# VH-VL binders against q9y8q3: the designs that were tried, part 48

Target 1, 263 residues: q9y8q3
Amino acid sequence: MRRIGLEALERVLYPVIPVVVTAEHQGRVGGMLAAWWMQASFTPPILAVAIAPERYTYKLVRESGVFAFNLLDFKLVDKAPFLGDVSERLLPGKIREAGLNIVRGEVLGAPLIAEASAAVELELVDVVEAGDHDVFLGEAKAVYTVDDFRGGMWSLETYRPLMYLGRTRRPGPVYRVYLTPRGWERREIEFAGGKLKPLAEKRVRLISRVEEAVKASSSREEAVDAVRRILSEEGLDPSDAEYLVEDALRRAKSYRRRGQSSS
Key: E = the ipSAE of ESMFold2; O = the ipSAE of OpenDDE; V2 = 0.75 times the mean of E and O plus 0.25 times the DockQ between their complexes.

## First folded at step 24 (VH-VL; framework fv_axatilimab)

Design N6 (at its last look DockQ between E and O 0.12; V2 from the best seeds 0.00; counts 0 for: pae E 10.0 > 2, placed apart)
Fold by ESMFold2, look of step 24:
Structure N6 (fold): chain C 263 residues (1-263), chain A 123 residues (1-123), chain B 107 residues (1-107)
Amino acid sequence: as target 1 above (263 residues)
Amino acid sequence: EVTLKESGPALVKPTQTLTLTCTFSGFSLSTEGVGVGWIRQPPGKALEWLAHIYWDDDKYYNPSLKNRLTISKDTSKNQVVLTMTNMDPVDTATYYCARIYYYGSDHYPFDYWGQGTMVTVSS
Amino acid sequence: DIQMTQSPSSLSASVGDRVTITCLASQGISNWLAWYQQKPGKAPKLLIYYASTLESGVPSRFSGSGSGTDYTLTISSLQPEDFATYYCQQYYSYPYTFGGGTKVEIK
């Protein structure tokens, strides 16, 4: 075996079946496509997912305590950029823009994607810090499937899960890569392609402004105030400032550790 | 101080294989994100990127020349080697090696260049 | 492949002049663009990366601007040491490609 760079770690660990994490707070529904999830316990049934503080869904889960996992069939792969590549913060109603519908779970009222092949309602039970992400532990309270799941098993003739292989590396257009059904062929979906490109660039510029403001600040309180001003200037919710500051601080801490190893 | 220096033959005949060595100092290919690449410039013409290699042996080639190019490194000797097969008079150029770098998700262009070595392909 | 069209191919200017050089990409390159300076008989020197970020040690009279397909190098007050050929380079996608160069000559 040869040693490779840690920047490839996640791609080495793929393929995985990603889930769409959905949540709602105060009437606003958000979602994100997440590959870093697992089953954590059988009794009680606990699932885990890693979410960075900058993600809008992070805020929704923290504030509501209720979320859902949604498993998507490969027939929906072209909708993935709306779910994974742009923020609900900058594209309100992105799930509807993807042509997907929200329905309510029967037990927790969690927002579920109606077109999903399976969904799980989750009640948040703990949040564990793991570097630049938090691991959200949710107890499963309900599970839903389509008719392709019968007799306790999927029918693979009609159910074809998304199988994610990771992002291609810059320079060049970034693609999110999926394994096609029934083989080792690849389907490449341009990251934030087409009309989504200016929205993704806007998010990058916002994050950069936040990062610079945090670097220039002498305290967390000063950083939060500066980021509130940035959010107000952008017509965004100033209450997001604490989440964005936390995300920037964690990325700065991660950068410092890499700098020590690279010196 | 970062330096790079190209070495190899000044004259090759058509169809021969060119081997160029870049010897560098002031940095190491053991450093995460560091790489070395090759760029050529025909007399009086624009620069053309050929290939580069990173510290972890990840390699990139100009597709128009991919079947003719091989890049390799020797980290302990601070060397990167470019081999180019089937040379033709059109390949006459000054050949430069240069440092390239990435950190995290950010990529950077070539920041330090060698002096260049002129390679003439002629009967 | 992304073609980089650089204009003008040459220009003549006096010390103190403001000089503007344009680089046009055949498709959007999302600011993954560098500018290099090359003096006769010497290797290129990196001036600007990511379209507008000045490399360390480069005088502040150099600046880069632009987005999408259109990029500009500006020298606000030309100095004697700035007479050289300037190249743009995209590093958005492979193959990396360079513009044809702009020679800046003494008038």
Scores: ipSAE 0.005, ipTM 0.452, lowest interface PAE 10.0, mean pLDDT 87
Fold by OpenDDE, look of step 24:
Structure N6 (fold): chain C 263 residues (1-263), chain A 123 residues (1-123), chain B 107 residues (1-107)
Amino acid sequence: as target 1 above (263 residues)
Amino acid sequence: EVTLKESGPALVKPTQTLTLTCTFSGFSLSTEGVGVGWIRQPPGKALEWLAHIYWDDDKYYNPSLKNRLTISKDTSKNQVVLTMTNMDPVDTATYYCARIYYYGSDHYPFDYWGQGTMVTVSS
Amino acid sequence: DIQMTQSPSSLSASVGDRVTITCLASQGISNWLAWYQQKPGKAPKLLIYYASTLESGVPSRFSGSGSGTDYTLTISSLQPEDFATYYCQQYYSYPYTFGGGTKVEIK
C-alpha cells in the first residue's frame, strides 16, 4: 500500500451500495441518494446515515422522526443521478418526477419506494453532529424485500445491487459511475442535457442569498427570519430556513463542501 | 441577480504584468460546481478562453499562453483575480469574466458575463 | 485542442429571413456546444447550450441542432435585434475553444 491524500478518502471507500433515504412531513414526501450509511447496532437494530443540513431530506427526517432506507435494483440506475442531484427543495415531488412510486410501510407508515428491492422503516432515535453532516440513527421497525431474498440471504438471481463507484473528475465532464452487475463494468451516467439548469440556477442563487443573509445577521434568529423571507420570495418552503442557516454556519466554520458523495 | 464586473488597468506596458479582478454577485464560489472564467477578445477578432477557477480552487489555463496566466479567487470577497505576465501588444483585447458551473452530471457554459474591460498594451 | 470551424464568417440577410450558421468541431464534442450572440460593444450573450437547449429568455426563433462534430444555429425568422455576431463554443474538453464567429448583417 501507498499513502495518499485524505482528499481521496471518500473515493477510496467506493464502491458502495447507496440507499435512497425517504421521509415525509406534512404530506410532503422527499428522498435522496445516500452512500454514507451503515448498520450501527444489532440490538436494537439501528441503521445510520449521514445527511447534510442542506438536504431537504434532512428536514423531513428531523421533523417527522420517521424515515426509510430503500435499496434499488440496477435496472433503476438511470434514475440514480436524478435522485442524487435534484433536491426535493427545488422540485417538489422529486421521487414521482423520477418515475417512482411511493407506498406506505406497514409499521411506521414510512414512505417506501414501491420499486425498491428492499426497504427498511426506521424510527429516529438520535442525531449526532459529525461535521458538515449529521449522522441520523434510526431503529429499524420493519424490513421488506423482494422474492430474491430467500433462505436468509439474497440469491441475486433477479436482484442486481446498484453499486456506486464515485464521480469522475475534471477536466473531463463529471460523470457518476456505477458498476454493472456483470463483469464489474463501469457505466457512466448520461447527461441531463442541460435540463437541470433552471434548478441549478435556483440552487446557486439560493445558497448565495442564504450566505449573504447569514453574514448580514447579528443572530441566528435574525438569519433564520431573513432566510424565511428569501425562501418565500423564491417560492420555496420557508420552514426550511433553519436548516439552510445551519448549513451555512457550518460551511463558515471551514467545512469544505466537497460535493455530493452519493449522487 | 447575477452580475460580474471586471476591473484593472486600461493601459499596460510591454513586458509588464496585467492584473485583472472580477467582482461578482448573485452567486458564490463557495457553492459546489460554481466557477468563474476569463475570456478575451482582441478588437474585431474572435473570443479566446484564458482560464477559469472552480469553487474547490481547481484551476484551468489555456496552454497557448505558455504559463503566463495565474488565476486565484477570494471567496469571501466574491472576487477572482487573473494575472498575465510579459504582456505584449498582441495581448491588447477586451477581457471578460464570466460564470461557469455544473450541477451534478449537468454542465453549463458561460451564462453570465461581465461587460468587459479593454486592456491596451503599448509603450 | 479542439478547433471550431464556424461558417460562414459573415452573411447578409433581411428581416424575416431564415438564417443558418454552422459550427464544425475537429473531433466529437458530445453536444457540449454553446452558441452566443454578441452585439458591438457588448459582452456575449448565451443563446443555446448543450447544442439545442435554449437559454432562458431567449426567443424561440433561435434553435440549435447537431451532434458529433456538426452543429447548427438557426434563426427561423430574423428580427432587427438579431443582427449581431454569433459564436459557437465547445466546452467538452480543455482548452475551451470558440468558433471564428459569424457576423449577421443587414442586407
Scores: ipSAE 0.825, ipTM 0.917, lowest interface PAE 0.7, mean pLDDT 93
ESMFold2 (binder alone), look of step 24: mean pLDDT 94; pTM 0.958

